# Ledger of designs, part 24: miniprotein binders against q5uxb8

Target 1, 222 residues: q5uxb8
Amino acid sequence: MPDAVRRCPEDGFFEGDTCPVCDGAGTHILDGARRRQLSKFVSGALRHFPEDAGIEVDKAGWTGFDALRVAVERQYDWADAAALAGVIATDPKGRFERTGVGNEAGITTAGGRVRAAYGHSVDVTLDGTDDPVPATLYHGTAPRNVDSIREAGLKPMSRQTVHLSESAAAAREVGRRHAADPVVFVVDATAMQSDDRRIVKRGTETYTTDRVSPVYLSLLEK
Short names: E, the ipSAE of ESMFold2; O, the ipSAE of OpenDDE; V2, 0.75 times the mean of E and O plus 0.25 times the DockQ between their complexes.

## First folded at step 20 (miniprotein)

Design L24 (at its last look DockQ between E and O 0.38; V2 from the best seeds 0.62)
Fold by ESMFold2, look of step 20:
Structure L24 (fold): chain B 222 residues (1-222), chain A 83 residues (1-83)
Amino acid sequence: as target 1 above (222 residues)
Amino acid sequence: SEEEKRIKELEELLKELAEELGFPEPELDIIVVNGKVYVFVEIDGWEIAWAVGSSVEEARRRAAEEALRKLEEELKELEKLRK
């Protein structure tokens, strides 16, 4: 079960019990169950069934935040603009991108555009990015996955891409959601790019690639 | 019913295959949108398959079948890289 989403009046949306910036409790926005349910509807609508959801995505996958809000409110009587903004702002898998609101994306409940960062089955072409890629990236996972990853590397599940985190801390948080003692792999992104492997930034702290050969992987030791 | 029994067998096979690949138990989510039933299958929060149907049973069966197909392809690709 995902953590609840809360809102700090000063610092915006966060997950868990206390604002990571000011330590305040904030106000409750969504429990974990509703967060999960809304996330599934929003990601599904953006990826797979925009027409059934009552939204329109353009060739690059974008829809208006306010149009998406209307669809969300139609779908669930408990959902509102804050619920939608909160799900987008706190998503632990970098599923969503929001633009057109400047530095207000983690706070504002109106305006801008939204798209799924990956996973589309509808006909879209995501605009490419030449954003800088850090020399080192990270992948957090459950201990039971270590042997397969050491042998075969990081591979996408079917048509999804491999997700890499910008920091070891972010990777640990991803791994910790499914295991008490997560394992973090260090990814040599510089070597990958030197071997002409494409790595692209998706969302705020997530990077994607099609696979990571074992030669680029090592275990992070404490 | 026999269809429900078959669906549960598919979902158990999905669990077994995920375990063989070293992944946690797949999670299924069901929502209704515009009178259609959508089912999503996720591992570690990553969507691996989805399906739509006119009933919960139809959508569950189709999602489990698609998830199995995708995990079986992952196993084949993993075996190729090991060789």
Scores: ipSAE 0.783, ipTM 0.913, lowest interface PAE 0.8, mean pLDDT 85
Fold by OpenDDE base, look of step 23:
Structure L24 (fold): chain B 222 residues (1-222), chain A 83 residues (1-83)
Amino acid sequence: as target 1 above (222 residues)
Amino acid sequence: SEEEKRIKELEELLKELAEELGFPEPELDIIVVNGKVYVFVEIDGWEIAWAVGSSVEEARRRAAEEALRKLEEELKELEKLRK
């Protein structure tokens, strides 16, 4: 069960019991169960069934916040603008994008547009708010890790995320930090994204993800 | 019922296959929207599959079938990598 959603009047929405900025208690918005329920509805509405939800999404996947609010309020008698805004602002998987909220992002409960960031079954073309992820990424590592990776995939080690490289050369360079003759795994980023696995660009030639299942990996032939 | 048995079988297979792949146990969420039942299957917070039906039983069955299909594909790829 996810943590509750709360709102700090100064710092906006947060999950848990204490504002991560000011340590204040904030105001309770949603318990974990309702958070989960509302998140599923909103993500589904934006990804899969906008018509059934009573919203329209444009070619880029956007719908109006107010339109989505109306849909949410029809769906659940306990849901309101604050609930919707809170779910969007606190989503741990970055499922949602919201624009048009000015400098009060995560605080305002009206206005702007909302879309799902990935995982659509409806025909949308996500435009340039997010850096495009290449179809293929790479991971450099030591030869000694090959068997472990084949069995368990790529997992975060000292870092909170798995780091992937845009090129085999870059991956080898990363791997050289661990071995004289590094190996490179090829990552099927397209398949990962199609399976709702998030990959995010986090620097020059660097992408991050929570983990990579072995099914998306292959060893690059020398 | 036969339908309930089938659903349980599918969901058990789904669990077993997820375990075989080293994934956490799949989670199912069910919502009713505009008179239709939607079922979502997640593993470790990521959506693996979803389905819609006219009943909970139908939607659960379809979702489990879709999830199994995807995981079977993943298993197939894993087996290729082990060769």
Scores: ipSAE 0.715, ipTM 0.885, lowest interface PAE 0.6, mean pLDDT 85
ESMFold2 (binder alone), look of step 20: mean pLDDT 80; pTM 0.753
OpenDDE base, look of step 20: ipSAE 0.711; ipTM 0.899
ESMFold2, look of step 22: ipSAE 0.739; ipTM 0.898
ESMFold2 (binder alone), look of step 22: mean pLDDT 81; pTM 0.766
OpenDDE base, look of step 22: ipSAE 0.700; ipTM 0.896
ESMFold2, look of step 23: ipSAE 0.677; ipTM 0.865
ESMFold2 (binder alone), look of step 23: mean pLDDT 81; pTM 0.762

Design L25 (at its last look DockQ between E and O 0.63; V2 from the best seeds 0.72)
Fold by OpenDDE base, look of step 20:
Parts: structure tokens; sequence; C-alpha cells
Structure L25 (fold): chain B 222 residues (1-222), chain A 80 residues (1-80)
């Protein structure tokens, strides 16, 4: 079960009991069960069944935050704008993208647009960002996966993309969701791109790719 | 019921395949949207399959079958 979603009035939404910025308790928004439930609905609505959810998704996969809020509120009597914003802001797998709200994306409960970052079954074309890809990226994982990754590389599960982090610290944080002592792989993004392997920036400090061959991977030694 | 038994068998097979892959145990989530039942199968928070049905049993069965197909494909790739 995922951690609860809370909101710091100054620092925005976070998972767990303590604000990672100011160590404050914040305000409870959703327990883990409701977080999971709402996340599934939102991701499904954006990826698979917008019509059934009561939203419209454009060709790029976007829907209005307010429209999605209305759909969420119709679906669950306990859900509101804060719940939706919190789920979007704290999603551990980078399933959601939110734009049109400036630097307040992690705080605002109104305005902007939302889309799923990946995993669509509906016909959408996700615009690649022309943002430059760093020369080196990172992937956090559990120690138990090291041998498999060394042998087979990083593979998406099903239709999902491999998520890469901009920093080792960010990668470790991702990995901590799966293991107490995560390991970090270093990804030679330059070499990948030189070999015409596409890497796309998705959100802040997150990049996605279809697969990373072992040839581009090295284990970051502490 | 025979249907429930079949679903349990499928879900058990799904668990076994995930274990064989060294993956975390699959998680199933069920939601009802606009009178339809949606079932999602996730492994380690990643959606691997989903299905829709007119009943929970139908949707669960379909989702499990789809997930199994995907895991079998992954196993085949590893054996290559």
Amino acid sequence: as target 1 above (222 residues)
Amino acid sequence: SEEEKRIKELEELLKELAEELGWPEPELDIIVVNGKVYVFVEIDGWEIAWAVGSSVEEARRRAAEEALRKLEEELKELEK
C-alpha cells in the first residue's frame, strides 16, 4: 500500500508523514488506499477510458485539470481538487504530467492541464520535448535486480518505458521505494543517443526510454 | 463457482510467472466506471495489463489472461 498524501502549506504535496522540505506534518489529504484508488482511476481515465470517465483527451493526451476534477468528484464522493492534485504531484512512477500552473504545480488545486506520461491505449501522440538530454543519466533499483540488469539491461514492464533520473540522488530516491538500500546504475545517455536510441525528458529530472542495453550501463559504486 | 476457481487459478499462475521472472507479486485493482468493471494488473507499480468487463469476474479473468500473456512474452525474451 502506498504512503498517505499530505500537503504542506508552503512546500506542497508530499507522501508520508513529514514534509521532506521543512519537516512539518502538513495536512492529511489521502490515505494510501484512497491514493491508490484515485491514481488508478485517473491513470485509467487518461490512458484507456476517457469517455467512460467523462473527460475529453486531445490528440496530445491532455485534459483540463478542472474537467478531470469534475470527473474525479463524480467518481468518488471523498475526492476533491486537493486529492487529485496530490495524486498527480506525488505519483512515484511519473504517470502524470501537469502544465499550465507555473512553479505552483505541486501546490495548486486549480487550473492547468493534465495528461498521462505513458501507457496509453487511446490514440494519442505525445510530443517529445526538445529538451537536451544530459550526457549521463541514472536508474535506481533494488539490489536483487542487479544481475538481471547486467545481463539483459533495463527493460520496460510491458508497454511501459524505462524511467531514468537526472541525478544519482533522484535515482536513489526512486529506488528506495523498492528497497532499503537501492543501487544506482549509470546510463551513458550520450552513447545511447549516438546509437539513435531515443531518450525523452518527462517532467522534472525524469527521462524515459524504451530500453537500455547493458552496454550503456555501469553500476555506480559508492 | 467454476468461474471463480478459474480466476483463482489464473491469478496463481500470474503470481508464479512473476516469481519466475524475479518480479514482485502482481497487484490487482478493481474500479467501476460508468457501470463497467475495470481491472488493472500492476507489478511494482507498473501497469502490465488491464481489462474491462460487465462483471468483476469477467474483468478479473480477462485482466489475468492478458497479464499472463505479457509475462510469458517477457519470459521468452529472457530465454533468448
Scores: ipSAE 0.715, ipTM 0.906, lowest interface PAE 0.6, mean pLDDT 87
Fold by ESMFold2, look of step 20:
Structure L25 (fold): chain B 222 residues (1-222), chain A 80 residues (1-80)
Amino acid sequence: as target 1 above (222 residues)
Amino acid sequence: SEEEKRIKELEELLKELAEELGWPEPELDIIVVNGKVYVFVEIDGWEIAWAVGSSVEEARRRAAEEALRKLEEELKELEK
């Protein structure tokens, strides 16, 4: 079950018991069950069934935050602007993007636009972002996958993206969920972007792309 | 009851294929939107498949079938 969502008046939405910035308790916004339920409705509405949800998405996948709030409130009597903003701000899988509110995306409960970052079945074209991408990114995996990745590259499952980490340490941590002694690939993100491959920042240390050709990959250690 | 038994068999096959791939157990989520039933199949928080139907049973079956198709494709690729 996901953690509850809480709100710090100064630092915005967070998951868990205490604000990671100021250690304050904040106020309770959603328990884990409702967080999961609302996330499913919002991601589904943006990806698959905007019309049934009562919203419209443009060709780049955007809808207004306030229009989405109305749809959410109609769908669940317990949901409100804070619940919606909290689900978007704390999503652990980078499912959502929010623009038009500057640096207040993790704090504000009004304004701007929202889209799903990936997974659409509706006809959208996701523009690249201006967020800086490090020259080098990393991917942690189980040792049994090394030969396949060296030959075929990193590939997503249908409608999913490849996840890359900002540091080797983060990549090892992700890889440890699948193997006790993970292997880390180094990804030449500069070369990928020079070849017009799209890489998008998700959260603090996570980036996504649709695939990574073997030409951009090397092993960190042998 | 017969439809429910078939759906449970599909969901057990999903679990088996995910284990074969070394992935966590699939999770299904069900919501009702505008009188339609939507079902989502996720593994480790990633959406594998979804479906819509006029009933919970129809949507669950369709989602499980689509998820199985995708996991079988993953296993086929792994065997190469």
Scores: ipSAE 0.779, ipTM 0.918, lowest interface PAE 0.8, mean pLDDT 85
ESMFold2 (binder alone), look of step 20: mean pLDDT 82; pTM 0.783

## First folded at step 21 (miniprotein)

Design L26 (at its last look DockQ between E and O 0.84; V2 from the best seeds 0.00; counts 0 for: pTM O .748 < .8)
Fold by OpenDDE base, look of step 25:
Structure L26 (fold): chain B 222 residues (1-222), chain A 80 residues (1-80)
Amino acid sequence: as target 1 above (222 residues)
Amino acid sequence: SKRIKELEELLKELAEELGFPEPELDIIVVNGKVYVFVEIDGWEIAWAVGSSVEEARRRAAEEALRELEELLKELEKLRK
């Protein structure tokens, strides 16, 4: 079960019991069960069944936050703008992108646009930013996956993309969702790009790519 | 019911062979339709929609099975 979503008045939405910025308790928004449920609906609506959800998605996958809010409130009587904003802002898998609200995406419960970052079955063309990619990226995973990754590399499943982190710390945090003692792979992004492998920045610390061959991977030593 | 259980067992076996945890199925009802999502290691690998839970669950399991089988085939090729 995911952690609960809370909101700090000053620092915005966070998962867990204490604000990672000020250590305050914040206000409870969603328990873990409702967080999971709402996240599944929102991701499904944006990826697979916008019409059934009662939203419209443009060619780039975007819908208005307010339109999505209405859909969420129709689906669940316990859901509101804060719940939706909280799920989007705290999603650990980088499933959602929110724009049009500046740096306030973690705080604001109104405005902007939302899309799924990956995994669509509906026909969308995701535009990537042309932001520069760091020379080195990282991937956090469970120890049980090390051998498979060494042999086959990092592979997407179905319509998913491989998610890479800008720092080893961020990668470990991703990995901790799968294992108590996560491992981190180092990705040679420079070599990948030199071989015409596309890497796209998605958010502040997240990058996506279709696949990472083992030749670009090394295990980060502890 | 028997067929669904068989498919889910196959999914479990393939997931184990690939070094993944047991697949998880999530069910939601949207606009009178049943949607089933299959996740493995926290990532969605398949989904399906149906008029009933049984139908959607079966379809989702079949889709997920195909996905895992393809991954297994790719892995086997790399091991040679």
Scores: ipSAE 0.602, ipTM 0.806, lowest interface PAE 0.7, mean pLDDT 83
Fold by ESMFold2, look of step 21:
Structure L26 (fold): chain B 222 residues (1-222), chain A 80 residues (1-80)
Amino acid sequence: as target 1 above (222 residues)
Amino acid sequence: SKRIKELEELLKELAEELGFPEPELDIIVVNGKVYVFVEIDGWEIAWAVGSSVEEARRRAAEEALRELEELLKELEKLRK
């Protein structure tokens, strides 16, 4: 179950009990069960069934935040703009991208556009960024996944993409959601790009790609 | 009768063989249709839609099995 979503008046949405910036408790927005339910509706609407959800996505996958808010409020009588903004801002898997609100994406409950970052079954062409990609990226996972990843590489299921972190520390943080002592893979992003493999920045510290062959992977020793 | 429980148990067993945690299913109703999502570690591996919970669950489990079976086949090729 995901953690509850809370809101700090100064620092924006966060998950868990206390704001990671100021240690304040903030205001409760969603419990974990409703967070999960809303996340499934939003991701499904953006990826698979925008028309059934009552939204329109453009060729690049974008819809208006305010239009999505209306759809969310119609779907669940307990949902509102803060719930939607909170789910988007705190998503642990980088499922959503929000633009058109500048530096306020983690705070504002209105405006801008939203899309799923990956996993579409509808016909969209995601515009990637030209932002530089670090020479090395990282993937944090539970120890039980190591053998599968060593053998098959990092592979997306269905239409989703592989998620990579900018640093080992960020990868460990992601991995701790599934294990107390996560394992980190080192990804040779330079080699991947030299082989014409596409890597796209999806936020401040997250990158996505289609697949990471085992030849680009090694284990990070603790 | 319906063998949906058998499909879901097979899905769990195949995920274990691949070293994944137990798949989770989520069910929502949108515009009068039932949508089912299958996830491993929070990653969506399959989804389906149906006019009933049973239909959508069956379709989603079958799609998830196809995805995991294909991954296992690819993994076995690398081992050989």
Scores: ipSAE 0.765, ipTM 0.905, lowest interface PAE 0.8, mean pLDDT 84
ESMFold2 (binder alone), look of step 21: mean pLDDT 83; pTM 0.787
OpenDDE base, look of step 21: ipSAE 0.415; ipTM 0.690
ESMFold2, look of step 25: ipSAE 0.758; ipTM 0.904
ESMFold2 (binder alone), look of step 25: mean pLDDT 83; pTM 0.789

Design L27 (at its last read DockQ between E and O 0.58; V2 from the best seeds 0.71)
Fold by ESMFold2, look of step 25:
Structure L27 (fold): chain B 222 residues (1-222), chain A 80 residues (1-80)
Amino acid sequence: as target 1 above (222 residues)
Amino acid sequence: SKRIKELEELLKELAEELGFPEPELDIIVVNGKVYVFVEIDGWEIAWAVGSSVEEARRRAAEEALRELEELLKEMEKLRK
């Protein structure tokens, strides 16, 4: 179950019980069940069925935030602008990108444009970001996956990308969703980029790539 | 139906063979159509649409099986 979404008046949307910036409780926006449900509708609408959802996406995958809000409110009587903004701002998989609101993306409930960052079945061309990529990235997983990953590398399911973490701690947190004592792979991002492999930053601590060959992977000693 | 339950059990078994956690299905209704999403580790591996929950679930499970079978084939090529 995903965590609830809350809103800090000073710092914007966050998941969990307390704002990571000011330690305040904020106000409740969505429980985990509704967060999951809304995330599925929004990601589906942006990736697969914009017309059925009542939105249009352009050739780069973008739709207006306010148009998406109208579609969300039509779909669920409990949803509103804050719910939509919160799902986008707190998504743990980097599913969404929002632009046209500057530094207000984690705070504002109006304006700008939104797209799915990956996973489209509709025909779009996504621009990459210019953000620098750390020399080393990390991937956390269950111990049962180690042999498969060491042998075959990291590959996405179908239309999604591989997600990598900026730190071993972040990778362990992701891996703990699947095991109490997760295993962390070290990813040689410098080598990947020198071999023309594309890695893109999708949030504060998250990066994406299409795949990671075993040659770029090693195990982090515990 | 038995067919849908058999497909979903096969999907679970194949995911386990590949070392993945149990797949999760999400169902929503949009514009009178039923959409089903299949996720592993929070990542969408397949989706389908149908006129009923039964049809959409069956289609999504079948597509998810195809995706996992393709992954298994790719992994077996790398082992050789």
Scores: ipSAE 0.786, ipTM 0.917, lowest interface PAE 0.7, mean pLDDT 85
Fold by OpenDDE base, last read:
Structure L27 (fold): chain B 222 residues (1-222), chain A 80 residues (1-80)
Amino acid sequence: as target 1 above (222 residues)
Amino acid sequence: SKRIKELEELLKELAEELGFPEPELDIIVVNGKVYVFVEIDGWEIAWAVGSSVEEARRRAAEEALRELEELLKEMEKLRK
């Protein structure tokens, strides 16, 4: 079961018992069971069954946060804007993208748009697919995965893709969802592309690829 | 049902063969339909919809098996 979702009044939503920024307790938003349940519904709604969920998804996969809120409130009597925002902000697998909000996405409970970042069965074209790929990309992970990655590279699960970040900072943030002290791999995207390996931009500061061989990877020094 | 249990066991075995953690199934009802999702380590590998839990679980397990079998084949091709 996933950890509970809490909200720090200053730093926003987080998983676990203490705010990773200020060490405050925050307020309880969702237990692990409800978090998991809501995440499944939201991801399914955005990827697979928007009509059944009662939302509309545009060609780029976006729906309004408020529309999605209405859908989750209809689905679960315990769900509200804070629950939805918390699930989106704390998702460990980067399933969701939220944009168009005036406040920090991890704090705001209204406005903006939401989409799934990957895994769609509905016909959508994610933004930025034709954008140029940076020469260097990054991948954040837990220290326990270092040896496996050095040996076998970055591998996806089935139809999933490997997610790469545009910056080391972004990669660390992704990794922090998996470990207190995340490690970052540097990806030689230029070399990959020269070897006819496809890398596609997905959403904000995110790139996807089928696999990254160890030959393109180096561990970023601490 | 016996068939569902068999499929889920096969799914578990295949995941183990691939070195993956045990697949997890989630069931939700949306607009009167049953949706079943199959995940491995939080990654969705398959999903299905049905008019009953039994139907949806069966379909999801079958789909998940197909996905993992395909993955296995791909991994074997990548072995030098």
Scores: ipSAE 0.720, ipTM 0.908, lowest interface PAE 0.6, mean pLDDT 87
ESMFold2, look of step 21: ipSAE 0.757; ipTM 0.906
ESMFold2 (binder alone), look of step 21: mean pLDDT 83; pTM 0.785
OpenDDE base, look of step 21: ipSAE 0.667; ipTM 0.879
ESMFold2 (binder alone), look of step 25: mean pLDDT 82; pTM 0.778
OpenDDE base, look of step 25: ipSAE 0.688; ipTM 0.900
ESMFold2, fold request of step 26: ipSAE 0.768, 0.759, 0.773; ipTM 0.911, 0.907, 0.911
ESMFold2 (binder alone), fold request of step 26: mean pLDDT 82, 83, 83; pTM 0.786, 0.785, 0.783
OpenDDE base, fold request of step 26: ipSAE 0.698, 0.716, 0.712; ipTM 0.904, 0.909, 0.907
ESMFold2, last read: ipSAE 0.762, 0.774, 0.781; ipTM 0.907, 0.912, 0.914
ESMFold2 (binder alone), last read: mean pLDDT 83, 82, 83; pTM 0.785, 0.777, 0.787
OpenDDE base, last read: ipSAE 0.707, 0.719; ipTM 0.905, 0.908

Design L28 (at its last look DockQ between E and O 0.81; V2 from the best seeds 0.72)
Fold by ESMFold2, look of step 21:
Structure L28 (fold): chain B 222 residues (1-222), chain A 80 residues (1-80)
Amino acid sequence: as target 1 above (222 residues)
Amino acid sequence: SKRIKELEELLKELAEELGFPEPELDIIVVNGKVYVFVEIDGWEIAWAVGSSVEEARRRAAEEALRMLEELLKELEKLRK
């Protein structure tokens, strides 16, 4: 079960019991079960069934935050703007992008646009970024996945892309949602790009690619 | 129903063989249709839609199994 979502007046939405910035308790927004359920509806609506959910996505995958809010409120009587904003802001898998609200994306419960960052079955064209790719990237995972990844590499499961982090710390945090003690793979992004593998920046600390061959992977020791 | 349980058990066994945790299924109803998602470690590996829970579950399990079988085939190819 995912952690509950809470809200700090100054610092915005967070998961767990205390705000990581100010140590305050904040207010309760969603328990873990509802967080999971709402995340599934939102990601499904943006990726697979926008019309059934009652929203429209444009050619780049965007829909209005306020339109999505109306859709989630129709779907679940317990859902509201804070629940939607919280699920988007605290998502541990980088499933959502939100724009048009400046530096308030982790705080505001109104305005802007939202899209799924990956996994679409509807016809969209996601713009990439031209930002440079670091020489080294990282992937955090549960210890039980290590052998398969060492043998086969990092592959997208289903139609999504492989997610890589800019730092070992970020990768460990991504992995923590799946294991209390995650392991981190080091990815030789320079070698991948010299072999014409495409890596695209999707946010401030997140990158995507279609696969990572075992030759580019090593374990980050201790 | 018996076929669905067999598919879900096979899916669990194949995931374990590949070193993955047990797949998780989530079911939601949207606009009168049943959507089922199969995830491993929070990553969506398959989804399906159907007019009933039983139909959507079966379809999603079959798609998830195909995805994991393809991964196993790639692994076996690398060992040759």
Scores: ipSAE 0.727, ipTM 0.893, lowest interface PAE 0.9, mean pLDDT 84
Fold by OpenDDE base, look of step 21:
Structure L28 (fold): chain B 222 residues (1-222), chain A 80 residues (1-80)
Amino acid sequence: as target 1 above (222 residues)
Amino acid sequence: SKRIKELEELLKELAEELGFPEPELDIIVVNGKVYVFVEIDGWEIAWAVGSSVEEARRRAAEEALRMLEELLKELEKLRK
């Protein structure tokens, strides 16, 4: 189960019990169970069933935050703007993009647009960002996947792209939800790009690519 | 149903053969329809919609199997 979502009045939404910036407790927004449930609904609405969810998604995958809020509140009687904003702001897998609300710490409970960063079944075109790709990226996974990854590399398991994290810590956090002792692969993003392999920045600290060959991968030793 | 059990068992077996953990199913009801999502290691590999949980589960399992079979074929090519 994911950690609870809380909000610091000074530093914004965070997961867990303590604000990573000021060490304050913040206020409770969602428990782990509701966080997971809401995240799945929002992801599905943005990727697969906008019409059934009661939202409209444009050709770039965007919907209004307020429209999505209305859909969320209709779906779950316990969900509100703070819950939605919190799920978006704290998603460890970078499933969401939100614009028009400033940086992550400044995310508000109103305004802006939201889209899924990847994994759509509806017809959308994702532009990505012009932000430079770091020389090194990371991928968090369960230890049981190591042999497969060494042999075949990182591959999307659906129409989704491969998710890469900007830091080892972020990658480990992604993996920690699925394994008690996650492993982290190091990705040579510079080498990939030099070989004309496209890597695109999506959400906060999140990058996507179609595939990562084993030649670009190394296991981060503990 | 027997068919769902069979499909989910095949899905489990194929996932294991590929070295993946057991697939997880999430079910939500939206606008009177049942949506089933199949995840492996936290990544969605398939989804389906149906008028009932049984129908949606069956369809989701079938989609997931197709996805994993494709991955298996690719893996076999790499091993040659």
Scores: ipSAE 0.657, ipTM 0.868, lowest interface PAE 0.7, mean pLDDT 85
ESMFold2 (binder alone), look of step 21: mean pLDDT 83; pTM 0.785

